# VHH binders against Uncharacterized protein P37: the designs that were tried, part 3

Target 1, 216 residues: Uncharacterized protein P37, of Formosa agariphila (t2kn95)
Amino acid sequence: CDLEPQEKFRFDPEVDPQFTFGSMTTWEWLQTNPNDEFGFMIEAIKQTGLQDMYNSKTETYTFFLMKDPNWTNNGPGFFSREFNLKNTADRDPKEVFEDPAVDLDIVRNYLLYLTLPIYVDQGPDHLKTLDLPYTFETLSEDVNNQIMTIARDWNYVMQINDSPDLPTGNLGKINVPVGYHNYIFSNGNSVAHIFGLNNNGKMARRYKFGEPKMDF

## First folded at step 13 (VHH; from m5 with P98T)

Design q2
Fold by ESMFold2, look of step 23:
Structure q2 (fold): chain B 216 residues (1-216), chain A 124 residues (1-124)
Amino acid sequence: as target 1 above (216 residues)
Amino acid sequence: EVQLVESGGGVVQPGGSLRLSCAASGFTFSRFALYWYRQAAGIERELIASIYRGGSTNYVDSVKGRFTISRDNSENTMYLQMNSLRAEDTGLYYCAATYKIKYGSDTITFKDYWGQGTLVTVSS
């Protein structure tokens, strides 16, 4: 019988890429509406008056960005019911957020919840291990919903709030992982990470792990 | 770019007073714990006062009752009011800002920022 060859060293040139945008701010990038995916995010920022935060060239932030389906169906915490965003995926986001039934103070606090007051990326100096979660305090003004935990898997996919010990009233586990990360803006003052989509029950990925493991 | 800039140092007589300032920029000042350290000649830098996000303070015994740390989040500035100064208070005074997180159950320093220092000399 034939000897099975050793499995070859696997190369993946797309693993964990770092995207840099020079002096462009996160707000400027969002307004280009890449792939037509950020209409709800753009309008939420406008209607809540948070443009200056996302447009800062001097302050240090980490932003977690939501694509349109994250807002209406598969978003963090499924707040479409709370914010009256259910069945709005095909509507103009401006009309959606102008509806008086949508509480813009709650939307604003959620955008702040998705913002950290410190630079956090998946580089070697920040999130290094999968054995314990990192617990951050966000910019949320809701004293009962300020905590974000971050853990990552072996494919550098961030899991948000996948921790057994979140405070009561805090947002629970976000079922859609962060699949696109290390978007660097404002000459390195800010970094953004983007939630993936729930693709037929599978996690969306734009990267694979770092250098592939060599199996013997 | 993150900056912490101390000011207000100088030469004073024993028993005198100084007010140090630490002006901050480039980060969300209100979300950091703040500290004053001092370094006398030939001695390692020592923590002398802390002020946390909620305004609670800690002091080393040698400055309790004489020094008061405070913060003004609207001005992104921390202060150290130093009264009843003694010769032993002479040194280079640094401000620091620290962002701490939990890693599992442990509290760790995720990031800290430091100023360049301002000199305080207590001499007649």
Scores: ipSAE 0.437, ipTM 0.773, lowest interface PAE 2.1, mean pLDDT 79
Fold by OpenDDE, fold request of step 18:
Structure q2 (fold): chain B 216 residues (1-216), chain A 124 residues (1-124)
Amino acid sequence: as target 1 above (216 residues)
Amino acid sequence: EVQLVESGGGVVQPGGSLRLSCAASGFTFSRFALYWYRQAAGIERELIASIYRGGSTNYVDSVKGRFTISRDNSENTMYLQMNSLRAEDTGLYYCAATYKIKYGSDTITFKDYWGQGTLVTVSS
C-alpha cells in the first residue's frame, strides 16, 4: 500500500525515507499490529521470549517479518510446513502456539534464522551487484541454518536463499520475496523487511521502486 | 508513461504576472520533490524554486519575494506564481520531479523526470 512514513527520524525534504519509524523499535511497531496482519508474528515472539531482541534500541539487527498468511497458509505456511497443522488461520494465534503439536524451540529458532546481526537494507551497501546472492550470518542455533543468502534485483526486491550453495538441511528458498521497503527502527539501528505473499513477486515487478504501490 | 507538461507561459510586460502549471502523470507524485528550472538564452539552466514532499519551499535569491511555488498532490500538479516579472526572467521554464532515497549514509537519486518547458517572455 501507499503509506506515508509514520515519522521521520532525520528530516530531509528531498529524500523519501520509505517507512521510517525512528522513535520506536520493531517490537513496538509490531505490537500495533499494522493492518491486522502480524498477529502470529507478535504471538510467536511472545511465546519464544524474544521480545527483548525485537525491542532492542542499541543492537543492530535486520529482521524479516512474516505476515499472518505466511504463518497460516495451508501447505506453504509455517505451521502447515513444520507441524502439519491446517486451518490455523481460523484459530487464535495464542491457541495455535499453545498447541501440543507446535514445538516452540523450532519456532524460536526460525525467528532467529530470520534475524541478521547486521544492518542490511535493500540498497547497494551490502547488495551491490544485482541478482547476485550475498551470504549473511543468521542468529539461528541450527548449524544448517546459520546462513541466509539475499539477492537484490533491479527493483530492490530481495530474493532470499536463492542460492545453489546452501548447506544440506538448510531451510532452502524462502518462497516469497521481500518488496522494496525500508522499515527503519530504533533510531536507525535496525531494519525490518516484510515477506511478501506467494504472488507478491509478480506484483512487485509491475512497479518501479518508489513509484507504485508499496508492499506493507 | 511518465509525463510532465508545463503550461501558462507567454508574453508579459515588466511588472506583470504569470502562473505556470506543471501537470504530472505516470508516477506517484506525492513522493517526489518538485522543481522549477529556467534557461535563458546563452545561459545554463538554473534551479529557481523547489517544493519538497513535505511542502517546504526554497527559492533562488533572484526570485525570492516574487515567485511562489506550490503543489497539489490531489491533482498531481505543481504551480509557479510569478509576480513583478522582469526582463531577466525571460526564458524557458522547466518543471522537474526528483525522487531520492536514503540507504544508510548514502542518498541516491532514483528517478529524475523533466518536462519539455514553457516559454516566458518579459518585454515592453
Scores: ipSAE 0.040, ipTM 0.396, lowest interface PAE 2.6, mean pLDDT 83
Fold by OpenDDE, look of step 13:
Structure q2 (fold): chain B 216 residues (1-216), chain A 124 residues (1-124)
Amino acid sequence: as target 1 above (216 residues)
Amino acid sequence: EVQLVESGGGVVQPGGSLRLSCAASGFTFSRFALYWYRQAAGIERELIASIYRGGSTNYVDSVKGRFTISRDNSENTMYLQMNSLRAEDTGLYYCAATYKIKYGSDTITFKDYWGQGTLVTVSS
């Protein structure tokens, strides 16, 4: 069956939040390192001094969380792409971030790229139209990585940077679906989404950090 | 807690100058477009100056050439330099911060913060 034109179509299902953590912040939740999958994310936040942002109970955020393979995957992973550091998966996260080859300003900008200064969940309140991208400005200071597009489908899957309006960067065209969504923290203050690993651990960015090419 | 606090208002003679400040706290200042509004007695609140995230500015015609909006992201402060003040500039001046996103060709406001205002009186 055919859908109505997207400009006129609103999807307003009644769905309960999938994961609600009461008064717990995103940082507090990350400290538990659920399933031992966020070791590098945790260390990245520590090394860059962004704990207060992830621990905020006042300012509203949307966080995108990256599991360890998104950091350590040879080739598409963060350390490989940004610093040409291979075989980081078996190393201690702290040791890797202390490597002289690692630029913590780039790490910081990456984390800030993964952060919106507003609350955006998988539901219809913010992403009302299905399969159309909304364009958000991230907190990144890197000029090439200051925007992120988010689309939502009928099954509440978020598609990140899947927009024809985005130019192809030096990392190619990248679309990353959110594998887990609507992790709601601080009683609705902030929400986190966890990137899936369906694209072999590629990060949801189009440009390598530190190489300005475009002005958005 | 999110706060916008205006200051610098007062009584001045026509032709005089004032500099308003808006001190922000509790949110990421640099990612918000900032605005000055004013409300004269018996008149609806009006937008008079804008400074966007990229630093570009816009003014209503009545204040162009006289008012200058600026921002210091390192200090989380927005300013309004007001020169050649007129009696019609009298009013309560508000600062605002907004976060907007794009949906196609449309713009949607997702956050809207307001100060309590500072009074500017221009009289001889």
Scores: ipSAE 0.403, ipTM 0.692, lowest interface PAE 0.8, mean pLDDT 87
Fold by OpenDDE, look of step 19:
Structure q2 (fold): chain B 216 residues (1-216), chain A 124 residues (1-124)
Amino acid sequence: as target 1 above (216 residues)
Amino acid sequence: EVQLVESGGGVVQPGGSLRLSCAASGFTFSRFALYWYRQAAGIERELIASIYRGGSTNYVDSVKGRFTISRDNSENTMYLQMNSLRAEDTGLYYCAATYKIKYGSDTITFKDYWGQGTLVTVSS
């Protein structure tokens, strides 16, 4: 299968970037299910047994968190593309994951693809060379999805999979902007970025780190 | 706390065998490519064996066919089976775990963990 869920993502962050949750893990934060937008993400993590990864206080991770529309048919839904499931948006997440058509190994690999084993934020201290794709290895066990590219443009907007050199079958699409949403968790060693469609389909406001756009 | 602890070194006669172990803790072992290095007296440390996340391996020519690198992610342990040992195999053997990224044509080591080494002496 060749999923491109990132292509249609429209993200609008609810909080300012670099919001710190110093005493909370990504998993703990997710469980609060802010605005009731991460029901499927939460269930996906539970069903695949990846809670410890998201609940780590010591490991360095970059998480891409997917809101419900990215999972359901209300958007570029993972379930629609991968398992041809319809009307998942109207179903309970637990019930959907228990559908016999759903392969939890595939779901697990998807979550692992959305996780980097290093700290990568949109700030000036990472990805120092602008408009250059950095290639990272994901935690995915799928050979086709073990690589993700991340770039920071001259506006300090982070984008993923913006390289044509990605292996065939890689999830997502080339040159997908990531909503500016640095959630820092635990001791600051893990960061989360949020993907997802807004209910109103609005694009996220853009934020900049450091200097404004350079015109060289 | 990140730790890599090598073990299994010792004195062995030429033609003998040793099995080195590297026990890792404090990080997710499966995320990292793993390496065995060795340093003989008077020479620089050299990479001798690699095992990547997918399980593929690479060896320097001098140890090909004699050494086997392996990993057990469930035990957070890497191994080096050394057979047909030679005098030139004598040295301090280091375990390393690394995570690399690419940008442009360059590769950068983003994380690099090292053990303290275990001594292997091959002598008659």
Scores: ipSAE 0.027, ipTM 0.394, lowest interface PAE 4.6, mean pLDDT 81
Fold by ESMFold2, fold request of step 18:
Structure q2 (fold): chain B 216 residues (1-216), chain A 124 residues (1-124)
Amino acid sequence: as target 1 above (216 residues)
Amino acid sequence: EVQLVESGGGVVQPGGSLRLSCAASGFTFSRFALYWYRQAAGIERELIASIYRGGSTNYVDSVKGRFTISRDNSENTMYLQMNSLRAEDTGLYYCAATYKIKYGSDTITFKDYWGQGTLVTVSS
């Protein structure tokens, strides 16, 4: 195996912005439904049976979390893009996920696509350059949608699937930027990042087009 | 909390066999490449066997045909079956796990984890 440089020392009077929640898991935090913004995310996890993953105290994960508009916005939102199901914002989440148009296997694999099996935070220790994207294999079991690229812009905002060689919007991968970084759970075993509400981002599933092989 | 714990080391006679285990916790085991390293007295730690995510394996010449690396993803455990042991196989055996990613066109190690080692002694 190869070593990565982990030691960082420079004079730095600034404090890294992180939010830590001690032993609280991501699932426990989500269920407090902060700002009433996660009703659809909570129900998606319940309906797909992924609670144990989000509630793990010992496993190492990076989660990307969707706010309700990421699910419900007509056009760019998940229900509209995946199922042509619109006008869901004012419906009970349980009733929406039970709608015959919704395929829960697709929902489950989408949640797995938004999960990395390694700890990746926004800070400079993990994403150290701005020149090239880092390419990760997610937990998705959908062979047509397993690969996520992550880069940082000049403001250190995590940009997922923002590559010139990927389609944007149609037939492209999800490319909504992260709005809030570095929510740390399970005593540091897991970190969560929360998507912003960028009106140009799309919640789309993409068929595999020349994705790199990660079997090494 | 990530852990790799080796077990199964001990004292055996030349020509004998041992089976080493490496139990893992705290990470998604199936997504890591796994390795056995050996460190004999006065010698640098050396890679002796690898098993990748897809199940393909690699061995150094000195153990090829005698040692078999395997993984059981359902039990989060890697194994090293060591047969036809020789005196030069004596040493401290470490397991390691790496998560590799692409950075541009390059494959890089994003993170690695190491065990504490288990001692194997082959005595006449």
Scores: ipSAE 0.424, ipTM 0.762, lowest interface PAE 2.2, mean pLDDT 81

## First folded at step 17 (VHH; from q2 with G54S)

Design u1
Fold by ESMFold2, fold request of step 18:
Structure u1 (fold): chain B 216 residues (1-216), chain A 124 residues (1-124)
Amino acid sequence: as target 1 above (216 residues)
Amino acid sequence: EVQLVESGGGVVQPGGSLRLSCAASGFTFSRFALYWYRQAAGIERELIASIYRSGSTNYVDSVKGRFTISRDNSENTMYLQMNSLRAEDTGLYYCAATYKIKYGSDTITFKDYWGQGTLVTVSS
């Protein structure tokens, strides 16, 4: 006999909360080294001279950030996959990037690969369907890693390079879920997403950097 | 903050010339396709010129041969050189920028940015 109101506002479960940091840039935030987890990311940016990109207060970017295990994990981590350099987790990041096995041009292109020149958050307005991946151009100049494939899975997690059209095998794709979405910097000009560590920390790529062009 | 700011509009006699500029900020200008649109009183906005990332251009027939679109990626600025102006060129001129992505096999527009417009009047 009595009607219940249906006007109550409810949180949309399809999107993670957005965390805003005011005028703070991604570079400023990274340098606080939250939870001591970004030492290799910080050093990669320094070694490649990309500080100004991560420190921009006016340019629009999407950044994908890697925690230390995404760099250092034996097998799926960046140093292992790109340089066959293992057992880096307990080394000083500066010493690792100075190792002769490390090609800083590849490191630079990898950081550029992890950067989109457009604002993409995890919310449904940007990634509206779950059936097909979206393909974005990155800032990378590596011939096989100029685009990034992004899809939202059943739990609305951004999945990087999870596409059946990409090559597999030792030199092929590495797909990774985002672990933490929607870190908003530079008064909303930039957003960052942090790779997850589920299963083990890994890098993302479409194909091994520095290789001749591959037909996908 | 993303901005597209048009300038160079004004009053000009028929047969005259005018150069419009579109200054861009807040996004990676070189990664966008760029456009000029115009809107005359009482009609819908029309695309008149395009310049792509490659530098290739396209024009609507009514301006072909009279208008030249160009871009300077080092200055984050697009231009429209308008020559042999006619009364029917009068209108509000907008610059626009698009970022295109692939969705499956299709190319779609992911984001558009628009300027506020600059008025061009061709009379007397």
Scores: ipSAE 0.304, ipTM 0.698, lowest interface PAE 4.0, mean pLDDT 86
Fold by ESMFold2, fold request of step 18:
Structure u1 (fold): chain B 216 residues (1-216), chain A 124 residues (1-124)
Amino acid sequence: as target 1 above (216 residues)
Amino acid sequence: EVQLVESGGGVVQPGGSLRLSCAASGFTFSRFALYWYRQAAGIERELIASIYRSGSTNYVDSVKGRFTISRDNSENTMYLQMNSLRAEDTGLYYCAATYKIKYGSDTITFKDYWGQGTLVTVSS
């Protein structure tokens, strides 16, 4: 299949343009490694055995996808925040996920946290009121990350975990804007959104993974 | 595999008591709202008691004060204590587990599990 993303359209205040990929799955698209930006995401999926989820042609999913800086950035990136593992950007992704500091059960639950078992695009169907957080169940079993909070700002950008009721501080929430919305896969069964970099790549979470249940 | 298995049904005299159990496996029990339903012969299945994730409970008027629903998340088990049983309580008792979320202002179910039922007969 030679399907490519269409030329990006001008901004539509209601939603970003929808990019459709026919029967292609999210996993198939990721493996093309567009712009060489998804090496760590691809390896995370392989190391955790979640390929079948991202490759489903029949299940309904919303996926949030991370570019390499969302994983590797010192400070706000996933490896830094969850494992205090820094200077990963120049390393082979396989070597990083095999580093003794990396807990693959946490990586698996993080990928499940980035996955909703419902179809949530940028439009108003689930996010009608702007600047209002809505709560969605994720597939994560991590006791503090079983739900995700999503709001659309006044530019219709999906904002992950930008909610005043979430804990702050070193172990607390990390909020992320989506940078690119509405990548439609599996003949419309799945939609993916790609986290923005906004000068700093970061992960998203409600609370640090692997911690005891917090009262918030 | 997901299972909900009711037990504790039987034949009891009017004024007697029974304790029903619903043992769950194959899903994250603590994330579900739990329910007991009753179906008498020839009528529709009716909700009789609810216990939510918060631990709060609701009952229909016909069982209020006589039945008590409870849950033990550490044992993945829900219970129905039935006291002061009446002939009208005769029926097939089902447990159910529902995982609901809100999509903004809407509520949607994306998991809904049912047991096979346990028979309660109240007769003299």
Scores: ipSAE 0.000, ipTM 0.127, lowest interface PAE 16.8, mean pLDDT 84
Fold by OpenDDE, fold request of step 18:
Structure u1 (fold): chain B 216 residues (1-216), chain A 124 residues (1-124)
Amino acid sequence: as target 1 above (216 residues)
Amino acid sequence: EVQLVESGGGVVQPGGSLRLSCAASGFTFSRFALYWYRQAAGIERELIASIYRSGSTNYVDSVKGRFTISRDNSENTMYLQMNSLRAEDTGLYYCAATYKIKYGSDTITFKDYWGQGTLVTVSS
């Protein structure tokens, strides 16, 4: 039975789900290693020297945070995808990041890619229309990964790089879902979102890091 | 707020020199390719000089060897050194900043900003 695509339900939620942490910074929150799920994120930040960014109280950022499986899953995980480094889940994060196969510049640029210099929550301020991808600049120094598209759906979920209008890139259509809560830090100056888990081998980035730079 | 503000225009005699500046604010300057356009009376706007993110430059033939485009990312400023000016160089000069990105095989303009222009008059 060829089911015709049904019109998407238009839902405008009244309140965005959120967790507020007062004056706590994203870094401070991460250091508590909530649910023991952010060991690799913590180490990545340390190894790349980006602690001050995540610990900023004055600058406005949107952070996308990766749980340990986002780093370590064979195939879709960061280490597997970027460095073909598998079976990292059982290793100490510090040991993995110090592995000769791991390029910390790539790690740094990926973290920067996962950082927006503006406040983007799952509300209507920057994502006014549901299911419409909006394009944002990232902080990545990789010229091929300096934009991110974000859409919000009626389930309070952010869709990263899930735009039907995006042509097939070097890595094809790459998207990753983001958790359904805003994590608000630094008295509202910064917001963080948590990546969902994917098994499709995709990450949020558009291009593999380290690819030839655009020269135009 | 995004701003591009041209300056340095004025009246100059043929053979003279001018240096135009384009001061940018409100965006990440280093990520943009920068351009100088000019528009003479009665004709369409013309691209005359380009400086890309890499620092590479390009010029229209009519200004090659006479004009030099440059950028200072630390100051968010683009320059156009114009030497050996001619009457035909008279026009309104615009600076533009364009952020291009690739989606697959396609290159698209993500951001495009323009100044209001500065008038250059070359007359004896």
Scores: ipSAE 0.034, ipTM 0.464, lowest interface PAE 3.2, mean pLDDT 86
Fold by OpenDDE, fold request of step 18:
Structure u1 (fold): chain B 216 residues (1-216), chain A 124 residues (1-124)
Amino acid sequence: as target 1 above (216 residues)
Amino acid sequence: EVQLVESGGGVVQPGGSLRLSCAASGFTFSRFALYWYRQAAGIERELIASIYRSGSTNYVDSVKGRFTISRDNSENTMYLQMNSLRAEDTGLYYCAATYKIKYGSDTITFKDYWGQGTLVTVSS
């Protein structure tokens, strides 16, 4: 049984399983700070002046959104890893980003790394073969972080940078996988994937999603 | 701003050919299924051709073998090649782009965009 082609597992290749937010942009959605989990992401975008990118209505992006623990975890978290700042989870996001130890250029490049200039959802369009890492260009200005690899497994879960041939100095494997949850924004022009703890997604055909978030 | 603009309509003699274009802007074209509709005077609008995201096509029986729908995602344009035109092909031709989403077994049309139409007149 050949399980490589995802189309064998799709309900309808012409219809996207997704969470749709209508005309809402990623920025607009993010600013609502859903579940109070994106305070640092929001502040990072503000501090780096990248609001327009996340607020795009017509451009096509793939955004990887980092919940607060991805920023603040001691050790693997962004602030700890990049600036050796500990216990940032206990601090106000604005205060942390204004810390003299924080280099906003590094933060900017981190956000740009988490952005692809093409539409990559968890379907087979760009990730046709299961468990095979595909290489994508990021928007990062850091020469070491201009590529990202994404692999999709049986359950549509994405593994990021799980590839042996990443450049030296690359961000490397992101600490958590991306569960099956395409968040669609800007009338379908952009998609977001959320990183967070215990974010092992499930295949849509086998699992019921929560109440859809739709804004027509 | 979302736009679908049809072009290529006009007057043609029976047996002639026309090529319609539908230029799209303001949305991710490749994500949408695309359709040509037509509406003759006094008749309800009818779907005549479909081209899906996969590139597969479907036609109504009356145009099979004569019309060809195609898309160019790089140009954000859909086409309708119409050959062997007949008087009954006369009408306003509309292009449409539809984006469907699914939650489990439920399928809904999330976005539905329409052009303003282009007139095709087949007469001697």
Scores: ipSAE 0.042, ipTM 0.468, lowest interface PAE 2.3, mean pLDDT 86
Fold by OpenDDE, look of step 17:
Structure u1 (fold): chain B 216 residues (1-216), chain A 124 residues (1-124)
Amino acid sequence: as target 1 above (216 residues)
Amino acid sequence: EVQLVESGGGVVQPGGSLRLSCAASGFTFSRFALYWYRQAAGIERELIASIYRSGSTNYVDSVKGRFTISRDNSENTMYLQMNSLRAEDTGLYYCAATYKIKYGSDTITFKDYWGQGTLVTVSS
């Protein structure tokens, strides 16, 4: 049972960031991981003109960073859901964004949806063993107002923010595998949660953790 | 029992320096983001410096270049080195340890520990 290991862990907000990158911005960090990790995220940011936001050293943000599988049709990917694009995983990100079916305003809204204009320093304990599920507290709660616990190897469905400005197909919904968490950038101005395949390349199982509403 | 105890406050002339300390006990110090706040007379308390769990720091513009926040996790102590003090720096200085999480649209401070404050008076 995927949940069994999680029962061994308790919510502990008293945790250090898993990884820190105080000397670089989120944008700079993203570019260090283009290889089948954040290629689509990077291109999305470029195409929508949001580089300054991700590259900010002065503004405080919390970012959800979505790895490539979250964008492609290998799973419930963004492009598949929003634009009915197929085989995007096999395509160059730039090419995909040049597709006439892609609405950059929707992409922009999606990125903004994945961004909070506040610093939320949170996360589980440091990852010591990759194949061990760790409790991860993120920017959401379940319907019962419980602390959301996400295993490191889980793919979870999260509904955050039901704003009409969100993408139509993904209105307040994110379906992503849990990756790394609590990355701190820009000398503490920004923090990011990494979502996608886990570090050992395994595809996480899907879980749903309620439907939180988050506005900013 | 959770405690945050500020010290190092006092009276100093403009241009002088002070070093504030915040000694913490009763919680896992190293896992908290730490903050210095100050409250001048008739003004709401304001955040002036932050040091996160990573050790990264942030400052309000008014203290940038003059104040330095630091932490010693081994001693459970946070510091604020205050240089080039000005009259407008006068106030009660608080240390805080906090952990914030977000549920839906709400930002919740899960843990919020505060000291009693130490008075800093900058006057000629």
Scores: ipSAE 0.000, ipTM 0.243, lowest interface PAE 11.8, mean pLDDT 72

Design u1
Fold by ESMFold2, fold request of step 18:
Structure u1 (fold): chain B 216 residues (1-216), chain A 124 residues (1-124)
Amino acid sequence: as target 1 above (216 residues)
Amino acid sequence: EVQLVESGGGVVQPGGSLRLSCAASGFTFSRFALYWYRQAAGIERELIASIYRSGSTNYVDSVKGRFTISRDNSENTMYLQMNSLRAEDTGLYYCAATYKIKYGSDTITFKDYWGQGTLVTVSS
């Protein structure tokens, strides 16, 4: 059966576009705070001094971006998981990152964990086989969180850390779907993907940050 | 988890009518273009009707004015109303769903799903 249904056209409302932002950087875009959803991500970048990475016009990066519930949700969110700090959703982000429970070195390594030094979009170039997790080195120096796995599911959703080499029980494995793919910045040098809020926002990691090296 | 299930096939007399349904689950229905194909014995499967995300439709000439494709995104269901049926309309009718994206300068088919088919027999 030939399933190639239509000839390509310059504009086709039936085709989802890749979101491109020209010369705008990821940092510039984040600071517009679209839909008021990135206050904690913005503040995390400021508090850790990583603005230049997100603002690069020349370096190649893949960024994974978290919306506020991915930080603040009790239980699956970053503050709960890493610091047992709850009820942060209605607090000012600056005050939360200044809370004595928050270790900014862990926050910094987490942002580096969400950053790949290569260009990985939703297409087949790095993720050709569906439901197969591919391993990527991140910029994180946390001894237990240096790699990320990415698989495309049968709906082509990028699934972060959904792989058989990562336990799900009390060891803290988090499977996080991307909600919005392929935000292209810096004239194509960087791409960003935004985590979904599939019922209840989550952080992505393999293991708890800041722990001694795990045996496996 | 992904399913496309056709129903409404059966035996009718020439000049009669049938309404086919294609019930979908396991994917975001509203983001897909939808299609009806038919296959008679000894013939390649042919596209007969399409309905796009926008609601725009296309038909092959042999069914224009007789068949109407529609979609109900709230019920995740596509329909084919078939009127003035002819013996030549006999065949296995398939629904299909296609999701396309731009990748670089190209438009690619990113997902493509098919049903099992429902049989329509127009006996004279």
Scores: ipSAE 0.011, ipTM 0.338, lowest interface PAE 9.5, mean pLDDT 81

